# VHH binders against Origin of replication complex subunit 2 (ORC2): the designs that were tried, part 39

Target 1, 363 residues: Origin of replication complex subunit 2 (ORC2), of Arabidopsis thaliana (Mouse-ear cress) (q38899)
Amino acid sequence: MEDIENIEEDEYGFSRNYFLAKELGGASKRSAHKLSDIHIVDEQELRETASTIEMKHSKEISELMSDYKTMYSKWVFELRCGFGLLMYGFGSKKALVEDFASASLTDYSVVVINGYLPSVNLKQVLLALAELLSELLKCKRKSSGSLSKGQETFPSRSMDDILSFLHGPQSGDKDCFICVVVHNIDGPALRDPESQQTLARLSSCSHIRLVASIDHVNAPLLWDKKMVHKQFNWLWHHVPTFAPYNVEGVFFPLVLAQGSTAQTAKTAAIVLQSLTPNGQNVFKILAEYQLSHPDEDGMPTDDLYSASRERFFVSSQVTLNSHLTEFKDHELVKTKRNSDGQECLNIPLTSDAIRQLLLDLNQ
Key: E = the ipSAE of ESMFold2; O = the ipSAE of OpenDDE; V2 = 0.75 times the mean of E and O plus 0.25 times the DockQ between their complexes.

## First folded at step 18 (VHH; framework vhh_6fv0_2)

Design u01 (from t02 with S52N; at its last look DockQ between E and O 0.39; V2 from the best seeds 0.57)
Fold by ESMFold2, look of step 18:
Formats: C-alpha cells, structure tokens, sequence
Structure u01 (fold): chain B 363 residues (1-363), chain A 126 residues (1-126)
C-alpha cells in the first residue's frame, strides 16, 4: 500500500506540475485561437512562475539530498576506476552535483562546464585543463629537483595537441586526475557532434575524470557506440531531485518545457541560414502555405515545384529535389501522402514556431 | 562597459577584520564564477578564493582557509570577501576577477582571468 500511495503522490506531483502549466496557459487559451499559442504562453508563464517560486517541501528535498550523500564515497570510487558518472532524473541536478564536488572532490582539481548556456568555448576549457595539469606536473618535478617543461601555458595550440598532452602517462597511481563536471552535457552549448566528440576524447584522457548531468530524454542519441563504451564509460545514476531549474531555466527554457517554440525555430533557422537564398525561399513558400492551410497535411510537392519555378527559385525538378533532400536530412520537412494520393511536404513544427522561424529568416 | 570596482580596504591591526566589496556592472554577473586575488609589493598576483555562479560553492587558498569567507549577492551584482584574523602576510592590494561564463576552475584563478579594477589596499600593522 505504501508503494501505491507513493506512486499516486508522485503522479499527483507530476499532475500538479502539468496542472500548473495548464492553469498558466488558461488565460493564454482565452487570448489564443490555436493550440500552439496556448502552448507558448503556458511555457512562458510556467518559466516565470518557476523562476520565483520556492518549493514548499524543502525539508523533504533536504532529506532526499541527504540520502544521495550516502552514495558520494561510491561515486568517488567509480571515478577512480575510470568510469564517467552520468546523473539523470526529474529536476535540476546542479545543486546535487555541486555538493558532491565540494564535499568529496576537495583533494582534486575541479573544472565546471555549464552546458545549459548558449555557448561554451571548449578549446579554452582544454587550455585551462592543460594549465592545471602543467601545475600538477611542476609540483612533482620540483620534488625531484628539476624544472618541468610543462610550466608554460599552451595558448593557441590545436585541440589535438592539448588532448595529447592531457592523455600523457600517469605519474604512477590512479588517484592523480582532474575532475571535469559538466552541467547538462545535452545542453545547447554542447549538443553538436564536434563538441560531443571533444568531450568524449577528453573523458578518455588518462588525467581526466568526468561527471555530467542530462535533462533531455534523447541525450543518448548524442553518442555512438565507441563514445559510450570506449570513451565516456558511463555509469548511469538516477537521482531525481524535483528541484526547480532556477539557473538553467533562465538560459535555456527547453529544460523547463521540451520542444519550446523559440528554441526549435532558432535551431531550424541556423540550418536554413546555411542554405542558398533560393533554398531558403523554397522553404518559405512551404512554410507560408502550411500557415494558410492548417486543415491540410502539408503542401503537395508538385505545387511547391510550380510555385518555386514561377518565382525563379528553382530551374528544374532536380534542383528542387536537391533542396528537399537537404530539408529532409536536417528533419526540417517530412513527407506523406494526402487523401488524394499526392506526395505532400510537412514542416513538423507548430504554427507559432513556423511564424517565429519566418521572422528569424527575414531579420 | 564591463566594470569591477573594489572597496572596503584599509588599515587594521593583526587579528582584526575587514570586509571587501566588488561592485560589478556591464555584464551578467550571475553567469560568472568570481575570484579574489591579491598582490603584495614585489610579488605577483596570488589567488585567494573562488566562488561559483550561485554562491553555494567556495574554495580558498590554504593560507586563508578558515579566516576568509567569500560570498556574493547576485541581486546586487556584488562580490564580498570577509577577512578575519588578519595577519601581516595578508597585506596586499586586493582585486576581484571574473572567469568565463561557460566554465570555471574551482581550485585556482586561471592565468587569463579578467582583472579590471584598481583594487583596494589592505594594510596590517601594529
């Protein structure tokens, strides 16, 4: 009976958060004529409320955090063995991971990366790590009475050179490492393939140990098998905190509400800005059609070709197909057949996201 | 324009206390880990303490641990250093510094840290 009551309480808590999102969107529903309008206002109102609300059950949260503290010694042991620690669960893990670092990693150098920010300069992170390692090696060489050649900072060195230095031979035992803490390794600053490859290479360096958190359910899609099994060596720790995203949510609203209209449109705009002006104009025709025909399942491909050719954006079906292939490769467009059997193209975004995308493209 | 302004220094006897302040403007203060560093005559910059972006995690140089307390008020964009049990060795020009918004080092100030203020002088004399 205890499990049933706890499950219902957890479901009520989750339903309460959903209820709060719906209540905040209720006023937006009155002012909005579309589901996408209500969803946008719900997310914005929820984020505003979450940034100012203090959770009423602070004692229960404190007890939960205290329970996690009993695991810190095990987590340190796992790091010493060469595993990466990956923290997941509902609520912000930032305070938990910071408490772990401050309580249990005091004898080691610690570098913190804030993946929830819009951008992070990973090369500068690597330079800072190289500087820290150089200082550690200087201490050992000073004990032997010789000067370490690694005392100098490595400005403007390639990432490969820095990573090679960080992967150098150990000074003897497994206790000599720099711990890198990554808040939201799945965050906007870090989710591109190059950043993830850099982090994976970093985690495989002999002097580096990695602790990270994730908040997005699709975080494992960031990694291939080599990254997971040979580089990160993740141990997954389920550590729900139910803590508000007071810091992360200010900088990355997708943490508060997955699929935020503004973030989805901004990601799509970045991809579209890499295309030729004609490619962008072809996409705009599709976007405008979809906004003006909400009852249809997209725009027939033949209609898009005709409209694009009339406006001189394409010279042939082959040129159009090239643009459509790029759109499909970046998940900007999906195909399906309508009730008449025609191939139709659909932008898998809400109407509000499409409107924001068009605003971003027009500048 | 990014500005860091230190204040609160002065003359104090050994064993005395001072509270330094660093007023920040021209950037989003809450995004940055902050550092206190100091410079005595004829010496280079010495790292004193680090505080994370939220203020909940602090680190100190061993020689000041237990005597100095770093804190911040992100609503007022102000960094503080409470210095107790001051020793003659603590006499220096004290500066606040900011790191990068995307990452920080807990156990030292990075060599490329941003020191912009004029500092505040702490003197310890009988």
Amino acid sequence: as target 1 above (363 residues)
Amino acid sequence: QVQLQESGGGLVQPGGSLRLSCAASGFTFSLYAMYWVRQAPEKGLEWVSTINTGGGVTYYKDSVKGRFTVSRDNAKNTLYLQMNSLKPEDAAQYYCARGEPGFYILTKAPSWMDVRGQGTQVTVSS
Scores: ipSAE 0.515, ipTM 0.798, lowest interface PAE 1.5, mean pLDDT 75
Fold by OpenDDE, look of step 18:
Structure u01 (fold): chain B 363 residues (1-363), chain A 126 residues (1-126)
Amino acid sequence: as target 1 above (363 residues)
Amino acid sequence: QVQLQESGGGLVQPGGSLRLSCAASGFTFSLYAMYWVRQAPEKGLEWVSTINTGGGVTYYKDSVKGRFTVSRDNAKNTLYLQMNSLKPEDAAQYYCARGEPGFYILTKAPSWMDVRGQGTQVTVSS
């Protein structure tokens, strides 16, 4: 009975030790180099240069990856036992997790969420999962000869209804599950409390297994005790890869690079393309307005609502606010009060950049 | 406008090979996982293959494993399907499809595929 108590202390120890190591890390010689002394280079140049950097310790890394591959069977077993897998460590874990999925999860339905993207439609993810589950359950019923044509009609398209469906009757078959792979559960698209709660609820479903990666040291702060122990049921796997964040980092501004207008526009385009068609259209309205009124502080929010509603891009103020929240979160839109005290929305891009962006969106 | 255009279909004998291409336009191709689906006469839409955004992960329907190879060139905004050892059962209209941004299904094409092309016909003669 004594040995079970010691395992809990070690998991708490790593997070504590990481924070303590940062605190106890003595007065490292403050590099006398001020950030201001760094010549800001063009972002494109920086990215190109970064791509030419040869990976050091390639042999050791390859060996490390080979070692990880020996753990795949264990990871599958853990999933079968009902645990979620949380992959953490230095470097991109995307390739590792994808290799794991492709090599070891071939007998299961696998859904991948790219949480490092600026936007993820969780509702669509849930719908996809519900459809997969429905099909899986139908196939099992046919094989078991149970004639019960219970047309489990997909209930209403609400998030709660979909989640309720996914929670469905615990089939005694522990091997009947869908694996959900989440690249960067702590990513910008998923880190909000609502998204985390949705993922936690999803993870608690009997037919769902979650494999997720994190890159932020503070990622555990996203979860309360219930989420960690009862919903996600995380097993922590330390899997440093030392791989560059080539994919995950594409959406992060390089701190040392001057974002060219072109690069900013490109980034904006990428974000916008990840939005719903209606979201894109709402943004286009704003962009067109700003181009037409370059001397104004931006488009009044009420005018945007009216225009968006007239074109049936939004049905309510709540819907518009949802789009605006997304825009703001991605720094696509800023708010300013005009001289009349009205809240106005503006795109923090040059007119030329906005024109280019619109061209890209209309293609 | 978001568009997908399939090409490369044709008539082949059993055991023959075809290479399908799908040209993407109007969206950032590299951000989306892509699917190949097919529809045979009097059959429903069937998932054939999934490829992730980077092209490093590919999944196939069991019936086409070892024979078909999906690939992509993000610089050219083009998706490919190399089909070898074609069988009569492979005869179908083949479609390139784009999924939702931010997620993809490895083992199935979602029913709500956002965008698909007009397709290209593959005929395998007996």
Scores: ipSAE 0.748, ipTM 0.898, lowest interface PAE 0.5, mean pLDDT 84
ESMFold2 (binder alone), look of step 18: mean pLDDT 80; pTM 0.828

Design u02 (from t02 with S52R; at its last look DockQ between E and O 0.39; V2 from the best seeds 0.43)
Fold by ESMFold2, look of step 18:
Structure u02 (fold): chain B 363 residues (1-363), chain A 126 residues (1-126)
Amino acid sequence: as target 1 above (363 residues)
Amino acid sequence: QVQLQESGGGLVQPGGSLRLSCAASGFTFSLYAMYWVRQAPEKGLEWVSTIRTGGGVTYYKDSVKGRFTVSRDNAKNTLYLQMNSLKPEDAAQYYCARGEPGFYILTKAPSWMDVRGQGTQVTVSS
């Protein structure tokens, strides 16, 4: 209760940017810097409006949240019965669902997926779940000669292999599961059919229980009959909060688009300036390679590692992979396989945009 | 290069207070959930606290609830842990850790965390 004002302030600013981004329209997602520019234009009006609303309804909102807390034990029971929980209603449900998880799911490992972000790597989520489950099963092993596998990594395995592990045989303890919370399962990073199929398969795994929120009435159009009735098995909970979407509206990644060359280069430069000098230099190597080899599908990852290590920009493959992850999270690079099956990296900008970007970075 | 640097540890009497800081560089700090974890001598790594990307949502291990407060300043790329009413069992090497963007673990920081700092020592003289 004492941190309600702090949460509201952060959520208020984020909610205005989220609504503005949704109303802007267009083909491209905006960078965090560009989103901040939009936010600045309207901030004073929004601050005044939010202050008035909070003062007028603070008591009613706190009573509503207390009422939802009385339902937490029922929600835990429903999860243990194998249902998915789907939270809907006006306002951000993020604080409510996180309070539920923190207060009532303390006996379980809980993984939170922020679906309102434009980039969510479901394979990394699945790998994390597999490692958590492997660790949990080691703690619960029996001396019957049947042991769960130790910690297992799946860096080169398919999602099918990981999901098969998560749907492994139940132990004698039927409450051996990991809870997955998905904020905005209908969010931009998760709306594609492949992501929804993966989430549905995850929900059907014997060691997994799912709690999700939605904000769009048309979210069920993402699911076919099998997903709804055999996999998600939703129980729908109407939980209007009237909370602003402060957090959901702030985390927009850089969007690289087929816009003007100067605008696209400036957007990329803003993101690159937030990186270390070594990260910028790794990107420069890729950019220069792509300009000098216009007929290729990009630069082989091994060649980028060799060039970067030779120049002392990275000390290991792990360090390079950290930079590549940041580039991919900001959509600065994409991967493609060449004719030999090698992974190649490509900057999705025109040659003119890449030249302008290099000029900006070399100042 | 992605870096996390913890500071603010030291020697304190039981019941005292310390404020730990974690300076982040080489990545967009505001896009990541952040964790505090600790390791006592001869013990495994123990999760202490989690803070969401916006800073308004926090989670704590039961043994530190009400005594520790996690916060972040996204403009300064800094994570904080205010530690009050310190006990001898709180003595440990404290680390900050970055979560994978797009998801995070509420109650445990497993060993697969992709970025962790070098740590800062907290000692409570009993």
Scores: ipSAE 0.332, ipTM 0.485, lowest interface PAE 1.5, mean pLDDT 72
Fold by OpenDDE, look of step 18:
Structure u02 (fold): chain B 363 residues (1-363), chain A 126 residues (1-126)
Amino acid sequence: as target 1 above (363 residues)
Amino acid sequence: QVQLQESGGGLVQPGGSLRLSCAASGFTFSLYAMYWVRQAPEKGLEWVSTIRTGGGVTYYKDSVKGRFTVSRDNAKNTLYLQMNSLKPEDAAQYYCARGEPGFYILTKAPSWMDVRGQGTQVTVSS
């Protein structure tokens, strides 16, 4: 009975030691170089230059990757046992996880979520999963000779309804599951509490298995004990790759680069393209207004409502507020009060960026 | 407006080759996974291939593996499907479809793909 208690201390020890190692890292000579002394280079130039940097230790990295490949069978076994896999370590893990999925999860349906993006429609993800599950269950029923015809067409169901469906009857078949690969479960699209809770609920479904990566040291703070142990049921895998964050980093502002109007516009475009056509149109109204009134604090919310309603993009104030909430959540719109005390909406982009954004949306 | 336009279909003999193209417009093409799907007469929509953002990883239906090659040119906003060694079973209307933002499926296309083209007809006949 004594031996089970010692395993729990070692897992807590690693996270503690990582934090302690950062704290106990002695007085490294604070480089007297002020960030202000660094010539800010164009972000594009930085990214291009970064792409030309030769990978050091390519042989060792290749060997490391080969070693990881030997663990794929173990990872599959762990998934079959009902564990979630949490991949952590220095470097992009995207290629590793994708290689794992491609090599070892071919017998399963695999859905990939790119959490490093600024936005992810989790509802659509859940709908896709529900559809996949429905198909899997139908195939099993046909093989078992049970004729039950229930074509459950998934109407526009709430998130809760979809999750309830995904929780469905625990079929005793441990090998019947859908794999959900999440690149950067701690990414900007997923790090909010609601998204994390949704993913936790999803992970608790009997026919769902999660493989997720994290890059942020504080990623564990996203989860409470229940989420970690009862819902996600994480097995932690230390898999440093030392690979550059070429894909994940595209959406992170380079600290040393002046955020090019182009990059900000591109990020905004990605988010906007994920919105409904009406949401996009509402945003276009706001963007056009701001371009036409550069000296104003933004478009009054009431004016936006009127304009949106006149064009039949919104039917109610509630609908507009829903769009605005989405805009705000993605930092596409900020609220400011004008001199008259009216709430005004503004896009925190340069006029040039907004113009580019509109061009991209009208294409 | 978001648009996909397929082209390159036609009549070929068994064992022949076709190259399908899909021109994308109205969205940032490079940010989306793209799918090829097909629909044969009296059959449902069938997933053929998936290509991820950046073009590096591709997935294929087992029946087309080794014969079909999906590729993309992000600079031209164009998706391609090279089809070699065509079989009668490959005859279908082929559609290009856009993935959902932020996620994609490796081995299937979602049924609710919001954005697909009008399709291009591939006929395989002796």
Scores: ipSAE 0.565, ipTM 0.791, lowest interface PAE 0.6, mean pLDDT 84
ESMFold2 (binder alone), look of step 18: mean pLDDT 79; pTM 0.815

Design u03 (from t02 with A33T; at its last look DockQ between E and O 0.34; V2 from the best seeds 0.45)
Fold by ESMFold2, look of step 18:
Structure u03 (fold): chain B 363 residues (1-363), chain A 126 residues (1-126)
Amino acid sequence: as target 1 above (363 residues)
Amino acid sequence: QVQLQESGGGLVQPGGSLRLSCAASGFTFSLYTMYWVRQAPEKGLEWVSTISTGGGVTYYKDSVKGRFTVSRDNAKNTLYLQMNSLKPEDAAQYYCARGEPGFYILTKAPSWMDVRGQGTQVTVSS
């Protein structure tokens, strides 16, 4: 089995940039596209262009889906080896992942979590998994003539106790696994840090294999290095479908992939108004810089500090870093290195959305 | 108060068809995975079919695959089971059941599923 624990420090940045590039790569071939263009493109224009491409290329999309079916055996093998599967790419992956599960996971118990819904009771998911595993282990022991074990009581047990049971040693059969399919592991029901940590712990359980999809461009920011390298153990599969979000979209618009310019700006304005006035003013400096420098990869952090310090919005680098942490926690900014190696800050909104945001914020 | 009401059962000859309905109320129907289960005389509950919240994922017990089709209309809060090519083995009291919000088990109904209705009788005459 391959060991991928030894991944370089900047893998997170590479995966995020790759994800963004692959999302825009599903748009028209005739449009100019580079990583920097991805961050400032109007989402409505992107969706309109992608929909037109899907309409014109329905035969090619059908061939693409058939090609993915040829990979199902490989995906099953990867799951049996202990990897998690992470499906990404433009368009809804729900139908693809469901077809994979129904066609190729028939020999497994499978639990499906719909992360695009407003809420999911993860405690009940864990209880379901524990019940399924208990049944599987009893069937295996009966088949092998093993002695009966005592009874189990899960309704009053903590999530930690349930996870410990799911992480138990393999019981005489090398294929005693339950597959957990998560549609939109980055979705609103699952986005909170506690849910993500629970899912990461679940994925590390010896009896559990995880298949998930993501649509949010900032999904990797949900995970720290331990979660990625020690717990989820993702194999990343680029599977653009160009399928509409007919089911997922009923419950929420997907941020930065399918949101409107006005709706994205309004959401950001609400978050910004919950911050201190000095924090808002620091963000305004960054926003104005980005609007006046559209050809740059963002504003160097040192320049933001100098400008904010000169206007007395911050007293120290520590104060600035506090505001930047809040911005990153709310997905208002992201970091990257420019061509000179300097750390730069970028607002992941189109220029029109930033202009609307500044208008709303000045009210 | 959660309510599930089954209807559409009846007497049919072998090879015939029936369409069962399950009217739901007292909860947000579109958030729940739904199941069809059945109980023959002197037997326990048997899982028949699963349908996801949006209706796009359906699963069937092996003995009914190709003959039964589950569907749902979330606007009408109604679950359906189209049963074709009915066999004497399909004769049972049929119930709809509610899962938990936001997740489901692909290949069987969970033991905690919520069966509340009176059911609807399907009888297949020789």
Scores: ipSAE 0.374, ipTM 0.637, lowest interface PAE 1.8, mean pLDDT 74
Fold by OpenDDE, look of step 18:
Structure u03 (fold): chain B 363 residues (1-363), chain A 126 residues (1-126)
Amino acid sequence: as target 1 above (363 residues)
Amino acid sequence: QVQLQESGGGLVQPGGSLRLSCAASGFTFSLYTMYWVRQAPEKGLEWVSTISTGGGVTYYKDSVKGRFTVSRDNAKNTLYLQMNSLKPEDAAQYYCARGEPGFYILTKAPSWMDVRGQGTQVTVSS
């Protein structure tokens, strides 16, 4: 009975030790170099240069990856036992997790969520999962000869209904699950409490297994005790890869780079391309307005609604607000009050950047 | 405008090879998981292959494993499908399809595939 108590202390120990190491890290010689002394380079140049950097310790890294591969069977076993896998450590874990999925999860349906992106439609993810589960359950029923034609029609398209469906009757078959891989569960698209709660609920479903990665030291703060122990049921795996964040970092501004108008437009374009066609069209209305009215504080929200409704891009104010929330979350749009006290929306880009953005979106 | 254009289909004998290409335009190709799907006469749309955004992860339908190879050139905005050892059962209209940027399914083409091309016909003569 004594040995179970010691495992809990080690999990708390790593987070504590990380914080303690940061606190106990003595007066490292304050580099006398001020950030201001660093010549800001063009972001493109910086990225290009970064891509030319040869990976140090390639042999050791390869050995490390080989070692990780020996753990794949264990990870599968843990998933089968009903645990979620939380992958943490220095470096991009995307390639490792994908290799694991491709090598060891081939007998399962696998859905991958790119949480490092600025936008993820969790509702669509849930719908996809529900469809997969429905198919999986149908196939099993056919194999078991059970004639019960229960057309489990997908109930209403609400998030709650979909989650309720996914929670469905616990089939005694522990091997019947869908694996959900989340690259950066702590990513910008997933950090909000609602998204985390949705993922926690999803993880608690009997036919769902979660494999997730984190890169932020504060990622555990996203979860309460219930989420961690009852819903996600995380097993922590320390898997530093030392791989560059080439994919995950694409959306992060380089601190040392001046964002060129072109780069800002490109970043915006990437975000916008991840939105629904209607969302893109709503943004185009705003962009066109701003270009046509450069001396104004932005487009009044009511005017945007009217224009969007007239073009059938939105059906309600709630729908527009949903798009606007997405725009704001991605810093594509800011709000300002005009002289009349009206809330106006503006794109924090130069006119040239907006023009380029529109060109990119219309291609 | 978002467009996918498939090419490279044709008539081949059993055991022959084809290389399909899909040219993407109107979106940031490198951000999207791409799929190959096919539709045979009187059959539904079926998933053939998936390739991740960086091309590092590839998945195949069991019936095409070892014979087909999916690849992509993000610099050229082009998706490829090398098809070797073609069988009569492989005869179909082949489509390139774009996945959602935020998520993708490894083992199935989603029913909601946002964008697909016009397709290219692959015929395998008996």
Scores: ipSAE 0.589, ipTM 0.806, lowest interface PAE 0.5, mean pLDDT 83
ESMFold2 (binder alone), look of step 18: mean pLDDT 81; pTM 0.830

